# VH-VL binders against V-type ATP synthase subunit D (atpD): the designs that were tried, part 24

Target 1, 210 residues: V-type ATP synthase subunit D (atpD), of Coprothermobacter proteolyticus (b5y8b7)
Amino acid sequence: MASTVSPNRMTLLALKRRYTISKRGLKLLKDKLEAMVKAFRDLYTEFDRERRYIEELMEAFVELLNQYESETSPAVRDRIRSMQLFQVEYELSTRMVFNIKVPFLDVSLKRMDIPDLYLQTGPAFYKALSVYEELLPHLLKLASLRNALHMMSVEIEKTRRRSNALEYNVVPELERTIKWVQQYLDEMERSQTVRIMKVKSMLEKERGNA
Short names: E, the ipSAE of ESMFold2; O, the ipSAE of OpenDDE; V2, 0.75 times the mean of E and O plus 0.25 times the DockQ between their complexes.

## First folded at step 14 (VH-VL; framework fv_anetumab)

Design z4 (from y2 with light chain A94E; at its last look DockQ between E and O 0.49; V2 from the best seeds 0.00; counts 0 for: pae E 2.8 > 2)
Fold by OpenDDE, look of step 14:
Structure z4 (fold): chain C 210 residues (1-210), chain A 126 residues (1-126), chain B 111 residues (1-111)
Amino acid sequence: as target 1 above (210 residues)
Amino acid sequence: QVELVQSGAEVKKPGESLKISCKGSGYRFTSYWIGWVRQAPGKGLEWMGIIYPGDSNTRYSPSFQGQVTISADKSISTAYLQWSSLKASDTAMYYCARETYTIYKDASATWYFDYWGQGTLVTVSS
Amino acid sequence: DIALTQPASVSGSPGQSITISCTGTRSDVGGYNYVHWYQQHPGKAPKLMIYEVSNRPSGVSNRFSGSKSGNTASLTISGLQAEDEADYYCSSYEGSDNYLVFGGGTKLTVL
């Protein structure tokens, strides 16, 4: 860059302006990055809590399913598989995470009353249903949280790249160029001063000989 | 170069108050969490808590909640660990450490200590 | 809560390869929970040796390597040297509680 710029006062001013703008931009990006990372961490905590909770529910659910399978005839299980056990309602909502709008799918499950089903199944089945009722909304929430984290991660990466570009490429280059131009101008000024001094000396000599 | 420099060794009596320091340099101090880790004599590392110097957000281990206070002064890039009333059981080496992070696009992330202070030995004896 | 279990001690002769294990209590230690390793010489501060299971920070010898299998992370030190005698700690971030957990530490003795 130094070799491509015309070393003059106007160029120096322009470079200094660019430098100032770049520095400000860098600061803003760094601040943004910090804020996003902080928000990400908070969201990650929520995500991981949800994940852990789901894991616990799943463990209980699987155990109950095993019990259900052991207590229920295959024929009955087949029948149950063909039944609509729940009315499911879906609602799309949005949550603002930092500056990112994240869609959330809220699920509401209503258990259908199926006569005599208890007589054909057992307590494990109904317990499993209860766990499922709790599990499904959380699974969806987890998915949404994951998506949010993903979106944030992308933004974080983007911001980081921009920040790095300014910090390690743009700003240093400007600094180098500014320094070079300044040095050039200083040298020119010195040269001019020397020339003036020489001329003055010559004139003085001429006056002395007159 | 990233460096964490801790205050010198302390010898105290039970019931006394103490505040030790950790000064960070070579990086943007407000951008990284600082953690405190305790190591009792002959024992392992114990996570005490962390602080974000940028806004002084602080998190404690349940074991240390209410037992110590973590603070920071961002103007001088220094984190603090303090006791209002020391106990003999507080005798330990205390380390400050910078917490860094990695964030992945698959929603996984991790935090760990990448730089450590030299440690501050605190001895509490009657 | 995640608990990390390490052997209390391991030993090896110079030139040998040794492995220190770190076992988590949960099955997801190999997934969302990354394991990090610290080395601590007597009277010195811990030093990061491996981060995120298998990555080495700058300045760390290539003799140190990390891996994971299932719920167990492993630190392997090849070409064991006298200077490797130290305590080694595994660590992992617990997202749900937003804290770092340390293993109990492993004392490595070079015979």
Scores: ipSAE 0.821, ipTM 0.931, lowest interface PAE 0.6, mean pLDDT 91
Fold by ESMFold2, look of step 14:
Formats: sequence, structure tokens, C-alpha cells
Structure z4 (fold): chain C 210 residues (1-210), chain A 126 residues (1-126), chain B 111 residues (1-111)
Amino acid sequence: as target 1 above (210 residues)
Amino acid sequence: QVELVQSGAEVKKPGESLKISCKGSGYRFTSYWIGWVRQAPGKGLEWMGIIYPGDSNTRYSPSFQGQVTISADKSISTAYLQWSSLKASDTAMYYCARETYTIYKDASATWYFDYWGQGTLVTVSS
Amino acid sequence: DIALTQPASVSGSPGQSITISCTGTRSDVGGYNYVHWYQQHPGKAPKLMIYEVSNRPSGVSNRFSGSKSGNTASLTISGLQAEDEADYYCSSYEGSDNYLVFGGGTKLTVL
């Protein structure tokens, strides 16, 4: 690189401008990376909180399903299995997480008309339906949060890669090239000064002899 | 160079208030979480809480929730740990530490302390 | 929730290799897959020795290595030297409460 650069004052000025822009760009990338990581951690906390809540709901749901199976005859269970118990309603939205548009799916359930099965099933069936109504929206929220974390992790990696390229490749190369050009121009200036002094000395001798 | 410099040792009586400090330098203070870690004499490390100085977002260990206050003054790059009423059991060495991270493409992540303050010894006795 | 269990002490002779274990109680998914190690000499602040299970920060001797198998992380010190006498702590991240968890610590004695 230094061998392909024309060492003149115009080139030195251009290199110094590029250096300043690159250093400013590196600072901006590092600032952005730090902010994205903080946002990622906040989202990660939300994801884990949802995961823990879902684990509590799943524990309750499994226990209620076991009780339902013990209270309900196989024939009634088969009939219930063929029913549509819920209608799913959803809204697709977008959250902004530090300039990244992340899709979110908001879900709610509406119970369908079902015959009164309380005498055939007992209370566990209806309690299980209530837990499921809460569980499904939280499961879909968890999926949305995991997708958001993935999208952010990809963007964080890209930003880190660009920051590393500037910090460890582009900026050091510019520093080396600027140093080389400056040293070359300093040597040329010293050589020019010696030549000028020699010419002036010869002219003074010629006038003194004339 | 990243450096965390803590305030000097303190000797206090039970019931007194105390605020100790941790000044960060050599990095952008507002962009990293700062944690506080307690170490009772002869005991292990115990995480107390963290703060993000950029927005003052704080989290506390359940063991310390309501017993200490973590704060920061970003204009002077300083984090604080404060007690309103010290107990003899608060006698310990207190460290601040800067948290850093690794985040992977598969959305897995981890956090750890890369730089530590020198510690502030707090002694609470009659 | 994560709890990290370490032996209270380990000992070894100069030149030997020793291993300090750190066993977790929770299934390792996502952020709990990574364990970090700190060294603390008496009267000094802790120092990061190993991060992300097996990576060494710049300036840490290659005599220190880390590994993980199942729910147990290990710190191995080869060519044990007197300067290695210290307390060693493992840590991991607890994401739902946004905090780090430390093991109980292991005192290494060099005989």
C-alpha cells in the first residue's frame, strides 16, 4: 500500500482526511454496538422472564391434564378431542429495538360454544381451558422474543465485524501510510533546502568573482 | 487503559449512613454495566446488583433488594453504593466491576466481569 | 435458578497439574452454557482468568486452561507454581434476574 501511494502534499491531506473520517466512523460503530448490546440484554431479560412464567403455566397445565384424564371417560375424551374449543385471534405488529424492526405476533383466544360438560368431565377440564387460554399467548410472545434476539444477535455480529475491520485493518493501514508519506516529504524538503543553499552559494561566488 | 478506582476504607457505627464510590476511566462509562460485589471477611464473592449508567437502569440481588442503593453520576463517571442504616453484618470488602459480554449469532449470550476496582473495606463496629 | 458448587479447597505440589471443578444445578440452555473463572490473591481484587469456558484473556499464562463436560466446568492449572496459590471462583449469568452468579470459591494451596 505505501508503495502504491504517490507521496505529495495533496495525497497527505487526502490520507489525513480519510483517517479522521475513519476514526469518527469507528467511534460511531463502537457507540452503536454498546447501545445494541444493552438493548439485547434488556430483551434477553424479558425473554427469560417469559420462559419462567411459561414453565409455571406448563407445570399447572400438565397437572390439570392428568386430573382431567382421571376424571373423564375415554369416550368423553374422544368427543372433546374432536371439538374446536378455541378460535385464535391475532395481530401482527412491529417493535423497534434500537433501529431494528422486529415482527411480533399478539394472540388472544376466544372460547367456542361448547355444551356444558361439567358433569361428564369435572372441574379440571375447565381449569385446564383457562390455563391454556393464558399459556398460548405467552408461548407465541416467547417465540417472537426469541426471533427478536436472533435478529439482534446477527446485527450485533455484523456491527462488531465492521468495527474490527476499521480498528485493526483500515485505521492502522492509514496510520502507516501517513507516516511513510510524511517521512518521505520531510526528506524531500531537506534535500530541496540543501540544493537551494548550494545554488545560492554558487551565485554568490559568481557575483564576487564578477 | 480501563480502570476502576474506588473510595477509601470506611469505619462506621451501626445505624450510620454510608456512600462509597467507584470511578471509571479509559472507556465510555455510560455504555457498560457496573456491578457491585461483596466479600465478607474470609468468605466468597457475593453479587449485590448492577447499574447501567447510561439510563440508570438498576437490578438488585434478592438478598440486597431494599437494603442498599446503587446509583451513578455519569457527568463524573462514578457509580455509588449506599446504605441508609449500616448493620454490623455489612462489614465486608466491596468491589465494583465492569461487565462485558459475548453474544453469538444463535442468540446465546454470556456476561462476565473483565475489570475490577481495588475494593473498599467497610467496617461496622461499635 | 443457577447454583455453582466448587470444592472448598484443593492442593498440589509445584510442577503438578490440578483441576478445580464448578458444577451447576440448572440445565444449560443459552446463556448458561458459558462459565467464567476468576483468581483472587489475598488482599487483592479478583482477576478474570478464563472466559467463555476455555478462552484466556491477554496476559494470562497458557498454564491455565478451562473445559466443560455436561454440567461441570473445570479449571486446570498445569506446571503449578507458588504464585498460583489463591482463591478461585467460577461464575455464570442468570438472565431472568439480570445478574451474575458466583461459585462458593476454591482455595488452592501449593505445597
Scores: ipSAE 0.412, ipTM 0.735, lowest interface PAE 2.8, mean pLDDT 85
ESMFold2 (binder alone), look of step 14: mean pLDDT 88; pTM 0.916

Design z5 (from x1 with heavy chain Y101W; at its last look DockQ between E and O 0.44; V2 from the best seeds 0.00; counts 0 for: unsure alone 72.6 < 75)
Fold by OpenDDE, look of step 14:
Structure z5 (fold): chain C 210 residues (1-210), chain A 126 residues (1-126), chain B 111 residues (1-111)
Amino acid sequence: as target 1 above (210 residues)
Amino acid sequence: QVELVQSGAEVKKPGESLKISCKGSGYSFTSYWIGWVRQAPGKGLEWMGIIYPGDSNTRYSPSFQGQVTISADKSISTAYLQWSSLKASDTAMYYCARETWTIYKDASATWYFDYWGQGTLVTVSS
Amino acid sequence: DIALTQPASVSGSPGQSITISCTGTRSDVGGYNYVHWYQQHPGKAPKLMIYEVSNRPSGVSNRFSGSKSGNTASLTISGLQAEDEADYYCSSYAGSDNYLVFGGGTKLTVL
């Protein structure tokens, strides 16, 4: 940039203005970035908690399923697979996470009353149903949280890139250019002063000889 | 160059108050979290807590919650760790460190300390 | 309890390669999360040697490398030198708890 810029006072002023704007922009981006990262971190904590909880539920669920399979005839299991065990209600909600609108799907499960099902199955089946009732909403929540984190991550990355560009490319380049122009102008002024002094000296000599 | 400079060694008695400092330079102090890590003599590293100097948001380890206070003065790029009443068990080396982060597009993330202060030795003896 | 488990000590001769393991007690600690490694010489502050399992900061020797398999991260030091004698700590971010966890540390002795 230094080689392509005309070194004059107007250019210097323009560069200084750009520098100031760039510095302000950089500060704002950094602040935004850190705010986003903070929010991300909090959300990540929530996500990870949900994930762990789901893992625990899944372990319990699998155990119960194994027991269910051992306690129930294949024919009965087949029948159950064809049954509607739950009435499922879905509600779409929105959560704002650092100015990002994140959709959440809330699920409510209502267990259907199936007569004599207990006689054909066992306690493990009903326990499994209970675990499932708790598991499904959390799975959906996890999915929503993941989506939110993803969206945030993309935005964070963009912001970071912009910030880095200003910090490591634009601002330093402006600084270099400003310095160069300033030095150039200073040299020119010095040169002019010297020239003026020489001329004055010459004139004085001429006056003295007259 | 990023540098964290901590205050000098302290010798105190039980029951006394203490505030040690960590001054950051070479980077935007308000843009990074600062953490404190304790290392008891002959023991390992213990995460105590972190502070964001930009807004003084602070997080503590459960083990240190209520035991210490982490603060920061952004005007002088300094973070603090303080005790209201020291115990003999507080005898340790205390490190401040700058926390950095990586967030991936797959929503994975990690935090770690990339720069460390030289440490402040705190000795509490009767 | 959240913990990263390291061997208490490892030893090697100059020129040898040694490996220090770090195993998380939970899937989210040392498993899902990235592991970092710090070197600490006696009386000195810890220094970041490896971040995010396998990345080296600038200024860190290429003799240091990191890897991960399952819930176990490993720090490998090749061409062991006397100056490598130090304590090494692994660390990981515990997402669900929102804090950093350190391993118990490994004392490396160069014979």
Scores: ipSAE 0.772, ipTM 0.911, lowest interface PAE 0.7, mean pLDDT 91
Fold by ESMFold2, look of step 14:
Structure z5 (fold): chain C 210 residues (1-210), chain A 126 residues (1-126), chain B 111 residues (1-111)
Amino acid sequence: as target 1 above (210 residues)
Amino acid sequence: QVELVQSGAEVKKPGESLKISCKGSGYSFTSYWIGWVRQAPGKGLEWMGIIYPGDSNTRYSPSFQGQVTISADKSISTAYLQWSSLKASDTAMYYCARETWTIYKDASATWYFDYWGQGTLVTVSS
Amino acid sequence: DIALTQPASVSGSPGQSITISCTGTRSDVGGYNYVHWYQQHPGKAPKLMIYEVSNRPSGVSNRFSGSKSGNTASLTISGLQAEDEADYYCSSYAGSDNYLVFGGGTKLTVL
């Protein structure tokens, strides 16, 4: 779109100033983007560490559930499924990740006392309750971490789009326009020089004839 | 333009210490992870570890943990790979590489090496 | 534990198309299974040829293409040239501890 700009010296100076400002802004935006990505990667590492721990706990939990099924009659298992075994306590908090407020849900479990289950189940049931008591808070932490990563990924994409617009649209268009205006002004100057030289040559011929 | 320039080839004896370097230029050195990759003679590529020069956060492959030290001096845009006591099995070509990223809106992500140093040949022979 | 398996070698004649495979031992881990390809000529540093399964960096010939099906990624080189003779490595990011895993490498011979 070089043809939509008036080719004069004042316009050239304004274009060069905008180019300098845009190049500085592009560098700052790229640096911000990479800092956001570093923060994302640190959180991603925390997420993956939690996920692997949860997978370990889940493997143990499934094994204990299988043992529980072999130790406990179907009638007792049906009764247990209708019971409230835990009191859930929760707290909603926030964590700042690169200027983004991210909600976190902190959960703890308190077992309800159910003493008459002592004689009706085997040890696997109580071990499974212990694993679940640890597992649920970690699952909710994992969900909070995943949400945080999602919120960061959206902001990273927005920042990347702005960086790309400067790098691949705004700056190159300014470069092309500056080049076009400079070439136009140089050609105007060259044409004027040829015209002056032609007048000078005509004056030299007149002096030689006179 | 992005460039990674590594220190020159080294010939060492077992038990000696060594520190090789990788100088990054043409980009914001402190903003990108730098990785070290080993290639034994006639063998494939082995990831050794990475460092984020901005905060010196480092990660090592289990295969190399305790055998090598990765560090960086951000004031001179240089990453280092260091051995306290070389073994003959450390004979290899060592590359540094800059890591870059793609992060998707669904929060999935991947990382890969977009620029590599020329390599530093380390020969450990008695 | 991610491991990438490549054939040890592959060969083709000039002008042919060839395919190099890279098979993961785990194929379905969300965004953790993106595959990248590197070319390495003897005595030279590796060069990124394909990232995110199928994308080419600027300056890489369109003769190189990539795809993925299940837990196998493929690098395809069309119109083989003598200069394509090199070792090719796939890689993937595992997420944990910020590390990359490389395949064992495939030596491409142009007959």
Scores: ipSAE 0.514, ipTM 0.760, lowest interface PAE 1.7, mean pLDDT 85
ESMFold2 (binder alone), look of step 14: mean pLDDT 87; pTM 0.911

## First folded at step 15 (VH-VL; framework fv_anetumab)

Design g1 (from z1 with light chain R26S S27R; at its last fold request DockQ between E and O 0.76; V2 from the best seeds 0.74)
Fold by ESMFold2, fold request of step 16:
Structure g1 (fold): chain C 210 residues (1-210), chain A 126 residues (1-126), chain B 111 residues (1-111)
Amino acid sequence: as target 1 above (210 residues)
Amino acid sequence: QVELVQSGAEVKKPGESLKISCKGSGYRFTSYWIGWVRQAPGKGLEWMGIIYPGDSNTRYSPSFQGQVTISADKSISTAYLQWSSLKASDTAMYYCARETYTIYKDASATWYFDYWGQGTLVTVSS
Amino acid sequence: DIALTQPASVSGSPGQSITISCTGTSRDVGGYNYVNWYQQHPGKAPKLMIYEVSNRPSGVSNRFSGSKSGNTASLTISGLQAEDEADYYCSSYAGSDNYLVFGGGTKLTVL
């Protein structure tokens, strides 16, 4: 019920058109929100699966590191710290998640040719290298998934706000304004009809005064 | 106002089939998961599975996989739980519940059952 | 598999505060904030009391609060009233396979 609205037939027609467009827009926003929330849940499930696998790998890696430290002298450990054990290879790519273009970092490790250190370290060292080769790519994938979820959550919030504004502010205000303008026009039409009837009645009386 | 209305109590014999229903109203039915929860007499709650009526995506608890079928008909806003061959151990109260969500700006999220049906008692006896 | 342990029963007098525990592991209660609490009166459907460890939905009295310490979540009821007598269940989302697990339930008796 905006007091700045001029109550005439042209205004009523414009308001009714805005109402129709707004109702269709609301339907489309709710459809979009529904699809985004479902896609978010699916991506979140992938994220949780990845996180739980990393938890398993991390537990294994920590245990192997403890064994390595117990099997290996400090001098050998210092020597290993000075070695380049892996070459990191990466590629930046993109993935579409419900029309959102999300960057992903694809990583792989290539083990460098290293001397045979088995007698100086024991088996835990080599097992730890193998677990780390798998662990690092998964950690970076998890980071990419987390970023994707963040981008989705921002868009979901924006769409929810737009939907709420239409549903609880714009559409109800249009309904109230249309109702008020319609009542005003109906009252004006009634008044005009009464005036026309009085004029006709007076004209018929004048004809009788001849 | 959100409401879940379940079909009435059932008394059945072992080996018979059964399909119970859960009708949602007061919200957009296709936008929320519907879960089924079992409660055996004098026992606690057990999650059986969940369905997304929008695309019929269905997930089952491992304990109930292959034991029941969860389905939905979105045209009448109704979810179903059905058995091909009932056992005496299927005697329980069965609830449907709507799963809703909270998604935060930091991308954390959680899911929970905000509305529950009144329950359908299924009794399987000779 | 994931299991949530609750005491079988808890009792308290009107006006007291009581706490119901729900113990899991670092892979569920401890590591994630998926704990929900449900109240069930005899012969009635469950009702959501707390979600995400400590959040109250609208229409739930602020006498109900939730918290977590380590691998144990807690539901606390202050100012205990006769109508609080019910069964209480915790639940937690079980991760990648969308498993939901309920605790065994706790019967609250108001003396």
Scores: ipSAE 0.653, ipTM 0.854, lowest interface PAE 1.2, mean pLDDT 88
Fold by OpenDDE, fold request of step 16:
Structure g1 (fold): chain C 210 residues (1-210), chain A 126 residues (1-126), chain B 111 residues (1-111)
Amino acid sequence: as target 1 above (210 residues)
Amino acid sequence: QVELVQSGAEVKKPGESLKISCKGSGYRFTSYWIGWVRQAPGKGLEWMGIIYPGDSNTRYSPSFQGQVTISADKSISTAYLQWSSLKASDTAMYYCARETYTIYKDASATWYFDYWGQGTLVTVSS
Amino acid sequence: DIALTQPASVSGSPGQSITISCTGTSRDVGGYNYVNWYQQHPGKAPKLMIYEVSNRPSGVSNRFSGSKSGNTASLTISGLQAEDEADYYCSSYAGSDNYLVFGGGTKLTVL
C-alpha cells in the first residue's frame, strides 16, 4: 500500500485519521469479544448443567425401561407403542443472549387418558412415564442452549477475525505507511530548503557581481 | 511473551493477614481469567478459584470459599490472593495461572491453564 | 463431582516409552470433558504439556503425546530422557460447576 499512496500532506492527514479510527475500532472489537466470551462461558455453564441433569434422568429412564421390558409382554409393549401417551404442546419463545436473539422451544406435556395397564406392565411403566415427562422439556431446552452456544461461537469467531485483521494487518500497515509518508515529506522539505538556499546564494552572487 | 510474575516468599504466624500478588504481562490482562492453585508440601495441585480481571467476577472452589479472597486490579494487570487470618495448614506453594479457552462451533468448549507464575511459598509457623 | 485418578508412580529406563493414565467416569473423561496434562519438576511451576487430550503447545517436545480411551486419558512419553523425571498431573474442567479438577499426580522416575 505504501507504494500506491501519493506522499502529500493531505494523504498523511487522511492516513492518520484512518489510523485513529482503526485503533478505536480495534478497541471496541476487543471489548466486544471479551464480553461475548464471558457471556458464552455463562451460557456454557447452564448448558453443561442441563446436560448433566439430562444424563442422570436418562440413566434412570433406561433402567426403568429395562425393567418395563422385563415385566411386560411383547404384545402389550406393541400395544403401548401404538398408543398416544402424551399430548405435547410447543411454544416458541425468544431469549436474548448477549446481543443475539435465540429461539427457545418450550414444551408442555400432558398425559393422555390411558387405560389402566398396571397389571399388564407393572410400576416401572408409570415411573418411566413420569421420568419422560421431566426429560423431554429438558432435552428441548438443551437443544436450544446448544443452538445458542453455536450462534455465539460463530459471532465470537467473526469478531475475533475482524479484531485480528485490524490488529495485525490494517493497523500495522497504516503505521508503516504513515511513517513512510512522514519521512518522505520531511526529506522533500529538506530538499526544498536546500534548493531555496542555493538559489538564494546564487542570486546573491549574481547581485554581488552586478 | 506471556508472563506471570508472583510476589516473593512469605513467612507468617498464625492469625496474621497476607496478600500475595500475580502480575500478568505480554497479553491483554482483562481478556483472560486468572486462577490460583495451592500445592501443599509434598502434595498435589489444588484448584482454589479464578477471577476475571475485567469485572472482578470471582469463582471459588467449595473448599476455599470463605477461606481466601481473590481480587484483581486491572489497571496494573495484577491479581491477588489474600487471607484474613492465616493457619498453619495454609503453608503451601501458591501458583497463579492464566486460564485460556477454546470455543468450538459445535458448542464444545474447554478451559485450562496455559501459563503459570513461578509460585509463591507461604510458610505459616508459630 | 469429577475425580481423576492417577497412579502414584511410574518408572522407566532411558529410551523407553511410558504411559501415565488418568481415569475418570463416563460423565467426565469418558464423556465430553477435555483432559489436560501438566509437568512439574521439583521446585518448579507446572507446565502445560498437553491440552484437549492430545494437543501439544508450542515448545513441547513431540515425545509427549496424549490420548483417550473410554474413561481413561493417557499421557505417553516416548524416548524417555532423564529430564522427563517429574510429577505429572492430569486436569479437567467441570463446566457445570465452573471449577478445574486435578488428578493426584504421578511421579515419573527415570532409572
Scores: ipSAE 0.815, ipTM 0.932, lowest interface PAE 0.6, mean pLDDT 92
ESMFold2, look of step 15: ipSAE 0.647; ipTM 0.852
ESMFold2 (binder alone), look of step 15: mean pLDDT 89; pTM 0.919
OpenDDE, look of step 15: ipSAE 0.737; ipTM 0.889
ESMFold2, fold request of step 16: ipSAE 0.624, 0.591; ipTM 0.853, 0.831
ESMFold2 (binder alone), fold request of step 16: mean pLDDT 91, 90, 90; pTM 0.932, 0.928, 0.927
OpenDDE, fold request of step 16: ipSAE 0.732, 0.812; ipTM 0.889, 0.933

